Miniprotein binders against p81326. Designs and how they scored, part 1

No score or structure here was measured in a lab: all are predicted.

Target 1, 226 residues: p81326
Amino acid sequence: MLHFGGFIMEINHISKILEKEREEYIRNKVEEYLKQGFSKDDAVNKANQSWRTYIGHRIQDVIYNLLKKFLKDSGLKVTTDKALNNRNLPEELDKVKRLIAINYGEYLFLPDADVIVYKVENNDIKIIAIISVKNSFRERRFETTYWKLKLKESPVTSHIKVFLATPDKDNEISYKCPNGKPKKMRIILEYELDGIYFLKEDFEETEKAKHFGKIVEDIIEISKKL
Unless a header shows other numbers, all headers, positions and changes below count from the first letter of the chain.
ipSAE, averaged over its two directions, is called F for ESMFold2-Fast, E for ESMFold2 and O for OpenDDE. V2 adds 0.75 times the mean of E and O to 0.25 times the DockQ between the complexes of E and O.
Where letters were taken out, [cut] stands.

## First folded at step 1 (miniprotein)

Design a5
Amino acid sequence: TPEEELLKKIRELWEKAKELVEKALELAKKNPEESLKLLEEAVKLLEEAARIAEELGNTELFAEIAKEIARVLELIARLREEL
ESMFold2 (binder alone), alone request of step 1: mean pLDDT 88; pTM 0.870

Design b3v
Amino acid sequence: SPEEKAKELIEKAKELLEKGDLEGALKAAQEALKIAEELGLPEEIKKEAEELVKRIEELIKKGVSEEEIRRLVEEALKILEEAAKR
ESMFold2 (binder alone), alone request of step 1: mean pLDDT 77; pTM 0.715

## First folded at step 2 (miniprotein)

Design F10
Fold by ESMFold2-Fast, scan of step 2:
Structure F10 (fold): chain B 226 residues (1-226), chain A 95 residues (1-95)
Amino acid sequence: as target 1 above (226 residues)
Amino acid sequence: SEAEELYFKADELAKKGDYEGAARLFEEAARKAEEEGDLELAAYALLEAAFSYIDAGNPEKARELAERALELARKLNSPELEKWALDLLEYIEKS
């Protein structure tokens, strides 16, 4: 329990920092739009739209840095799809890229894997998990499940765990119906994916749908079985 | 475009849990996209409509729309879009 106590404390601290960052970001963007001649109401609306885009990238970076920090002592490595798209990759990352790529006939594509966890043993690489980070489900809600189903088709990638990490601030998949039934999208995502990790407290917890604070422990446990 | 406006309006209904209403608007978006010559948007709208019908408890309608999306994907020579439609059809049938 002591081994992941620091992780939980750091998640709580970051949540508070992100809320303060939101307030400062919105304030600065409102000023910017007012200088461009927008009305006060339009400036506020546009600032909120801008924050939604910004926080998507920001939360991916936060999750990447947290996982990198807290998995290091377990011999696990973390990278991103952005890193894998660089020219002339280090040999290790080039191998990671090849092990996660999906074949479409004469073409190879990477899944949308915001964060990738792998291990290196005796110069061999084993991909443990990919984590899709979603701030909202406004665009293609099939995307994460589509990539999971594609990865299952190949013996090279079928062992890779696919996780969703989300604050779900709008209760899009953590919403409870009055009769206690989850939304259908939540049911489908939970059924098809290997896990959902919420960066929030108020949701219907299950064996697969957990607080984000559990992710480090779960990944370490999975890595020992591979 | 009008098709894009309908697409995003449908997405708003889906977020509110009105899956039946969302599905109908995604179908309308697909129809408008076809009229506008945006076959790629039409295919995406059909796939979103199919998913919304799955959420609404109507897998037969979802299958019909996914089959139409497959036809458009092949017409567009889009292997990725074709595979999405095929995988969705497999998902619907095994459910």
Scores: ipSAE 0.000, ipTM 0.118, lowest interface PAE 17.0, mean pLDDT 78

Design P5
Fold by ESMFold2-Fast, scan of step 2:
Structure P5 (fold): chain B 226 residues (1-226), chain A 95 residues (1-95)
Amino acid sequence: as target 1 above (226 residues)
Amino acid sequence: SEAEELYRKAEELAKKGDYEGAARLFEEAARKAEEEGDLELAAKALLRAAESYIKAGNPEKARWLAIRALFLARKLNSPELEDEAYELLFKIEES
């Protein structure tokens, strides 16, 4: 009953929309910085830096909406850590928050769970996966790994799959080093996490490092085992 | 403090190549530092204990101590201690 061709087509369509959005965003930001007195080269550099920040949030929203749309017919639900940080949560989301929160004495923190996939059956909630969306690895490159190690410590959360989703536009983990070995960051992330999903066409594929187009079928298969 | 004294004794054992003895004293220093409210010393002692356990051939124990140090480093908002904890975790994965 599952048709993943539609998901792949949506990814391709969104990719084209994002490229046009990037061109317009850069154009507008360059104009803005030029009006502020920056040189053309500085304006372009600042516009590109601004885009990297913007696209991070934009990609997170895209992933949320795509997963929500394509997991719905399989009985799976999707939310975000942003939604869970609202005060006075609906009962269902309050339960989701409690099932993924990590206890530090008197404090509870959410892991780096940009997107959360769960299911509801017989009034019980089961968390399937959390997805950390990372546009670049300049800062906090192992933050997702830290949260994975924390989740493994509790019987409540140890079953939760932790995935990284990334366009990896700076090619920081996509390709092997000149010596033919993967980069240390790629090795560590792939080893510790349950999967890496690339939002790009070209990269070194492995059993755990796949194109984002495979994430829906992988999540559905995981949910059947719970 | 008593924690600082234990830390110094552990450093001396490490210099003599007694990594197992050093690791145990660094763990004791960490526990004592937490009791005394010196979380920075506790984090440093956990990192030195983890390093000593790696050298003593016990990477599994080192892993848990490095994770505990990472928790304290984050509580302290110390990127320097956080980086040291990650460096030890990477060293364990390499071995």
Scores: ipSAE 0.000, ipTM 0.115, lowest interface PAE 17.2, mean pLDDT 83

## First folded at step 14 (miniprotein)

Design mb1 (at its last fold request DockQ between E and O 0.80; V2 from the best seeds 0.81)
Fold by OpenDDE base, look of step 14:
Structure mb1 (fold): chain B 226 residues (1-226), chain A 85 residues (1-85)
Amino acid sequence: as target 1 above (226 residues)
Amino acid sequence: GSPEEEYRRLIEKAKKLIEKAKELAKESGNPELEKRAEQLIEFAEYLIRLAEEYLEEGRPKIAIEWLELAVRFLQMALELARKES
């Protein structure tokens, strides 16, 4: 029901608004780095790198808040890996942290988990899904896949769904075989992950590759089976 | 008008839409629709806060874009509430 055309269009607009900021951001950062004594080329490169980090955090924050609001009434809670990086966690979040941890023998590490969806029933925590949010795939292209595979290796975490959310502005994974040539990244990500959700219209839809507007319903449905 | 003036105009518009959407959602008598309308309103309220952050950073043009998005979500909430009223 939230998947009406209007909602989908507005979700697409999120990434468009974020991209509008780029020119101004780059210009300001270039000026800043020039004042610091960097060359023009170095200033531009540093500005672009800064932008990638900045915009990545912005889109993650927006998606986090979107999911938090639209999942709340379904009895689902939402947190982030950042929120779990505290020494003094509330009991509930401490349990969440432990339930997503991956065992490396002497060490436990957390997967990259931009958004974590869980439910609380009778003081028991059930992790439902982890959503990785990627604005672009220039770096760490298969990191989400790695974490999915690691989560599958333990009966404690094997049930956790791992989703990727992206506007895919550079069309890196929007199509499987554009012009008859397989896109390795799209094929692998779709195969290994539980779903890919696009914050755009122009993509090849499949059972696992869907518009981001469907993610709320999908998560709710999964939560009912746990 | 200046970007700051436009921002203020949109904030006032958003506030009015929030009040109207909340009112209509309560009047709908459909708990599911009310819940969905409230979700849209709450997300719009987040976007308004986000816009405020951009304004405080001296970036009113981008702030306006976020406010416009918030207004559209509020309009969606109103439309949803109206279908059952």
Scores: ipSAE 0.837, ipTM 0.927, lowest interface PAE 0.6, mean pLDDT 92
Fold by ESMFold2-Fast, scan of step 14:
Structure mb1 (fold): chain B 226 residues (1-226), chain A 85 residues (1-85)
Amino acid sequence: as target 1 above (226 residues)
Amino acid sequence: GSPEEEYRRLIEKAKKLIEKAKELAKESGNPELEKRAEQLIEFAEYLIRLAEEYLEEGRPKIAIEWLELAVRFLQMALELARKES
């Protein structure tokens, strides 16, 4: 599968394309907000907020579609947290939602599961993995680890693999000890999560920290053991 | 305009690559290769639809970037089919 994995390496260009559109997107949104009567400072602030939402949705959509296309022939199905929040859920997706929900007394909440991989066999649903997609680590750095630790507490969810997928453009978690100093965020994320998949080539590879091109094969191998 | 023409040129190139990759994959007689080629083509088709969204939003330069990525995936599908055939 080396050639097949190599083809998925082209996904590295996604981060470069997204960065190229940032300046144009922000400029256009600033002009739009100014036209609506906002001050210059408010327009800039709102444009940056809009960009963060926009890029988050874009990279999640790309990863979802890649996994859906490449896993379909392996008996695996892919859905999103957005699909699970639809008003009228099909029975299958309702079951998926129930199998990843975390109990907080009288409340049930979904983990930060941007993309969910599952299989259906003999009318039973088995959740294989959830993938959290992070474009940056400025604010919600350990959110994914919180959800991993909560999922481990229940026999229903403890088998679910929790992965992080990221371009990590700012090299926030690309190396464990940059300049000889331990990077807390990378070390903790790698320790607690089942894997980190980078949409870039320049990073420190370990058994759990890999190029995104390996995610398809890894998920298929995990599914065979479940 | 040159950006609209460049976009149309890349769409035409993508369509030819899809047809050729499907043809060679079928000619291989290898079901696994046909499956891999189909997966690459379907992802490229998604990227083409994404490029169309950017074009509709008045962002032809970024649309061309996404379309070029789609072409790269299609070229890899064609290379896979050629080497195995």
Scores: ipSAE 0.661, ipTM 0.867, lowest interface PAE 1.4, mean pLDDT 86
Fold by ESMFold2, look of step 16:
Structure mb1 (fold): chain B 226 residues (1-226), chain A 85 residues (1-85)
Amino acid sequence: as target 1 above (226 residues)
Amino acid sequence: GSPEEEYRRLIEKAKKLIEKAKELAKESGNPELEKRAEQLIEFAEYLIRLAEEYLEEGRPKIAIEWLELAVRFLQMALELARKES
């Protein structure tokens, strides 16, 4: 476990690197689309769409590797929704998949669980937490909340903590009452989720809204209770 | 002064920091310190591999940003080892 503030500060630097990458990425993509004959407005829109997909995968990869390295010595294992969607699953991952699946009558679906933390004790698997990684909230604003509510419907999954990790560069959920008016999305996300972890320095901290660097210790503490 | 030359200087620095942090953590005789230092080093090694991907894509300026972050985690591992010794 990591107890000094330098860890939090350096993790927040990840979002600064991503912002520098964004400027170069968008500039290059706009130029490419302009050469293809798109208008400036269309090229900008397409470049931003491309960036959102690209950066989402990058953030997820960084978070996955961070959690994997810092949780392994606490007896905790980490996997991803992509790994669980492979056709030929090892028995351990097949059990993880079955333990987070949600029943919709004729259909069985996995929640949008970008990163999954679990432990193995005496061949029993206990799901500790899922982390949803969101770069923006323009669309799918309450997707993570929906999955938390679905997981609460069954005693098999009701213990699973649901976290949101985000750089929230555009301050869509960083403050509860900007300009004295409640921000519906921040308030509902904080109320329904088990935690929101920000990959930046400037946001309104609460019991549930924290710096991302605190997530490792939080997960370890939760795992001790299960 | 090219980005590629700067990357080479930083990777050499990172390699030396890895060696020194591992050495000091072992000399402490503290298993918890060794564990914490190893976690920081392993994450830094991931960041170095990520930086190498960007370099291979012909994006050395972004590669340097990730490599500098890796060096910062390695410096944390070294400082942790020194304080416990």
Scores: ipSAE 0.820, ipTM 0.925, lowest interface PAE 0.6, mean pLDDT 88
ESMFold2, look of step 14: ipSAE 0.798; ipTM 0.910
ESMFold2 (binder alone), look of step 14: mean pLDDT 81; pTM 0.767
OpenDDE base, second read of step 15: ipSAE 0.836; ipTM 0.927
ESMFold2 (binder alone), look of step 16: mean pLDDT 81; pTM 0.769
OpenDDE base, look of step 16: ipSAE 0.837; ipTM 0.928
ESMFold2, look of step 17: ipSAE 0.800; ipTM 0.920
ESMFold2 (binder alone), look of step 17: mean pLDDT 80; pTM 0.762
OpenDDE base, look of step 17: ipSAE 0.835; ipTM 0.927
ESMFold2, fold request of step 18: ipSAE 0.789, 0.802, 0.798; ipTM 0.913, 0.916, 0.911
ESMFold2 (binder alone), fold request of step 18: mean pLDDT 80, 81, 81; pTM 0.766, 0.768, 0.767
OpenDDE base, fold request of step 18: ipSAE 0.824, 0.825, 0.825; ipTM 0.923, 0.924, 0.924

Design mb2
Fold by ESMFold2-Fast, scan of step 14:
Structure mb2 (fold): chain B 226 residues (1-226), chain A 85 residues (1-85)
Amino acid sequence: as target 1 above (226 residues)
Amino acid sequence: GSPEEEYRRLIEKLKKLIEKAKELAKESGNPELEKRAEQLIEFAEYLIRLAEEYLEEGRPKIAIEWLELAVRFLQMALELARKES
């Protein structure tokens, strides 16, 4: 049976490639901005801002394509929040959008769902999981927990699993109590979310905090129980 | 050799590995193993496309890293297609 636990080294290499890309990207962008006449400090700041936008898109795209390829034969479909924000939606994606939208009185908003897993059975759509992809936790660290709590309030969305996927290269949430000191962000994220999946070798494993290699089989198992 | 030369050598290696993986998966006679091998091959093909994008953006060293990851996924497809679990 294919399970990504057997392919840990290959999955971990995704994180290693992304780290190598950061160094090259920053160097090239600094050079580009210096040639445009920016000061050294401004060039560095602009390069770092450009990197944060760029890498967020790249890691999401890699995870989206991985899940799409490995879930296809399990009767599962994968989409993105960016696809759902397109003005010309196919009927199926329009239904997905309506099933994940959160009500704020007169307004409907989509949660931050970088990747969405759903199935189609007897012409009905069932949302299985949403996955938030985070390369860093410096900004919007609890946004995923906010969306989990909002989804839990409605009988339409309360069954939807909310997962976090992260390389966590800075060890921001890798351990619950490093050096005897509780790490608030890790503890809250693990408590509120349905799972955290790490694209790295070193982290504290629990029932809810796992290597990313386990995500495909976990999603398939959840789908079978639905 | 240059990064461009290394990239071309890896592309030729990948083409042969894809053909071999598809052939062995079909010959396996096990529909479940064939599906799993096909999933690995399709993800490797995505990684090759991703590497091509990096090469077009003038980043051949990172393109090569993605191609080497594609080689690893194709080697896994070959192992599964050979009925080695």
Scores: ipSAE 0.718, ipTM 0.884, lowest interface PAE 1.0, mean pLDDT 86
Fold by OpenDDE base, second read of step 15:
Structure mb2 (fold): chain B 226 residues (1-226), chain A 85 residues (1-85)
Amino acid sequence: as target 1 above (226 residues)
Amino acid sequence: GSPEEEYRRLIEKLKKLIEKAKELAKESGNPELEKRAEQLIEFAEYLIRLAEEYLEEGRPKIAIEWLELAVRFLQMALELARKES
């Protein structure tokens, strides 16, 4: 058994390492924007926005690679929405793309899918899960919920599990009712999504809200039922 | 030492740990443990590549942090491989 405790601790370090870069990154970007002629306040704001984008991509990439490595031996494949943004896709990825597409009448659009887990059996592709990775919830707080609800509307996609992975640095969704006050966002996300996985230790654990270290096992179990 | 020197030291350490982990995983005689050890090794190898990216971007301190994390994953792989050997 992966010493579950050790693995959990190392997962928590991922977010900690990523956050250590923030101060230096912001400083460098502020200097860059000042040189471009922005005011100090504008430079700081732009730097912060740049950081949010940058760190968001970094954590997504780490989680993608983690899942890719730890799901590989279970016969599961992992891709990203970015990999699907190509006109000339391999047949397998083209099928994946079509199987996660959401119908808007005249148009098909893809949900936000930072990580897509699927299996190939007898040349048939089954989408197992979509994992949305959020470093923070400052923007688009219910975006993942929206996509989950949209996926549920079609028999083609209704079986797809939608998970949220987050370090939740600002404790926006770590607890349901801190100090007796319900946290609307936590309650709604936990209700609508198939699971929330935290890359941290200080959160309220429930049936759906778990440590990220459990996501691999959960996905494997789900894959066996499909 | 300089961050660059520390980085190089960790790379050499990681190379040795990877080889040892691969060897022990193969010798474990337990296919499930072997697979798990290999997963940890492969993830550590990814972290090494990630550290290289940070180094190239001029952030050696963060690069070192990723290498240290890679060391810990490899240690986990070694421990896993040893338990059933």
Scores: ipSAE 0.830, ipTM 0.926, lowest interface PAE 0.6, mean pLDDT 92

Design mb25
Fold by ESMFold2-Fast, scan of step 14:
Structure mb25 (fold): chain B 226 residues (1-226), chain A 85 residues (1-85)
Amino acid sequence: as target 1 above (226 residues)
Amino acid sequence: GSPEEEYRRLIEKAKKLIEKAKELAKENNLDELEKRAEQLIEFAEYLIRLAEEYLEEGRPKIAIEWLELAVRFLQMALELARKES
């Protein structure tokens, strides 16, 4: 295997750079909402919600570009849920969308698939993995596990790996209790999902919970088995 | 110097590193290490574009952080590109 000489550590640094933006972003948004007539408490809450959305999109874009660049020579392709929601889809992306869609009677919905990795062999598309990007777990902590369980119910989608990628800046799923036991949320997410990739330094690695920099080689290995 | 001056210095360093890394990668075409070096260069180019976005928004300090990260990835690319020769 190729050794990147600090690649994993530098990837973790991405979260630190993004966090340096937070205070100024929040201050500007609070001021904006106050000018619109919101109370101080409402302005602060709205600003924090805006930050979570903003940073989530930024992390998603970074992850998308990283995977696209590093998987290009392995016969793997990368797309996003945003691309799949385009009205005029190329045939290939239309097929990708159909292969991850979940049936609810008369309705089809896409899972929380911020980034999607697939391969094309002999004009057939095989979905390898979907990656859900989470900056916070307060409001939608088990959304990714819900989609994993739904995908497992269909023979078309049951093989698809579902990964969570997160900086976990607030130590919501990477913190340990004094007795060394992980938090309940971490235990459930790790049990149900195929992997958790952290954009941070301080956590205990397991077979399924790893530094984000390891995702490239893991996806390549999974692809070889499918 | 000002943050704007530091950014200009770093972007010139990054441009030189990209040129050197691409030159070395081209010499050892088709090697597995050369493919990884190329991937690092492309990711660093993405980070440089991101840094330029922040600079255009009047945020040179954050732009410098992204540019410094890009330079470190380019240095990794050079190390890998040199490994076979």
Scores: ipSAE 0.728, ipTM 0.873, lowest interface PAE 0.7, mean pLDDT 85
Fold by OpenDDE base, second read of step 15:
Structure mb25 (fold): chain B 226 residues (1-226), chain A 85 residues (1-85)
Amino acid sequence: as target 1 above (226 residues)
Amino acid sequence: GSPEEEYRRLIEKAKKLIEKAKELAKENNLDELEKRAEQLIEFAEYLIRLAEEYLEEGRPKIAIEWLELAVRFLQMALELARKES
């Protein structure tokens, strides 16, 4: 129990470290864009946009590596949608790609899948979970929900758990009813998704809304039932 | 000390902790706690690489923060490995 508490606290530091970078990053990017001839306002806007993209990728990479390391001994494998965006995939990854694809009639498209957890048993691949990693909800607030619903429509993908991992820095979904007012986004995301995992301490815990430190155990448990 | 000196100090500390943790893990029978210790070590090694990337980018302050986090994970691994002994 004590070691688990320590682990949880250290997970919270991940997002804190990433946020400490913001001020320096923005300053440097603003300077870069000013040198390129942009106005101050344009430079600031571009820097902020660049930051959102940058920090989004950074947190995804950290979470990917975390899950990869902590799930490996359970026989689970981890990949990303980026790794699947290749014409020449190894057979295993090609199968993974096909098993998460969503049918749109003439076309197959992949859901946004920052992290994909799967197992290989008897040369068969079973997709266990997709984890969407979001640093902020300013854009595409219900995108993960859309993909969950789409995956649910096919018997091929309906078993796939979809989780959201977030530090929720702006407290957009940390509480269901702060001050007695329902937070629509939290309620909908918690209802539609299989779980929400917070990389922070200050949130309303429920059966589906947990600290990110619990995601490894939850995924392992799910994998035993699939 | 300078950020560079602090970085070097943390790297040396991390290396020593990794060695100790790996030694302790080898002496114990492969149980669930040993696996967790190994996982913590491997994740810490990733964080060390991440810190190196930030250092190469000229961002030593953030690099140090990642190293400090790595050290804490290594300390956790050592504590787990010691409880099994």
Scores: ipSAE 0.710, ipTM 0.891, lowest interface PAE 0.6, mean pLDDT 90

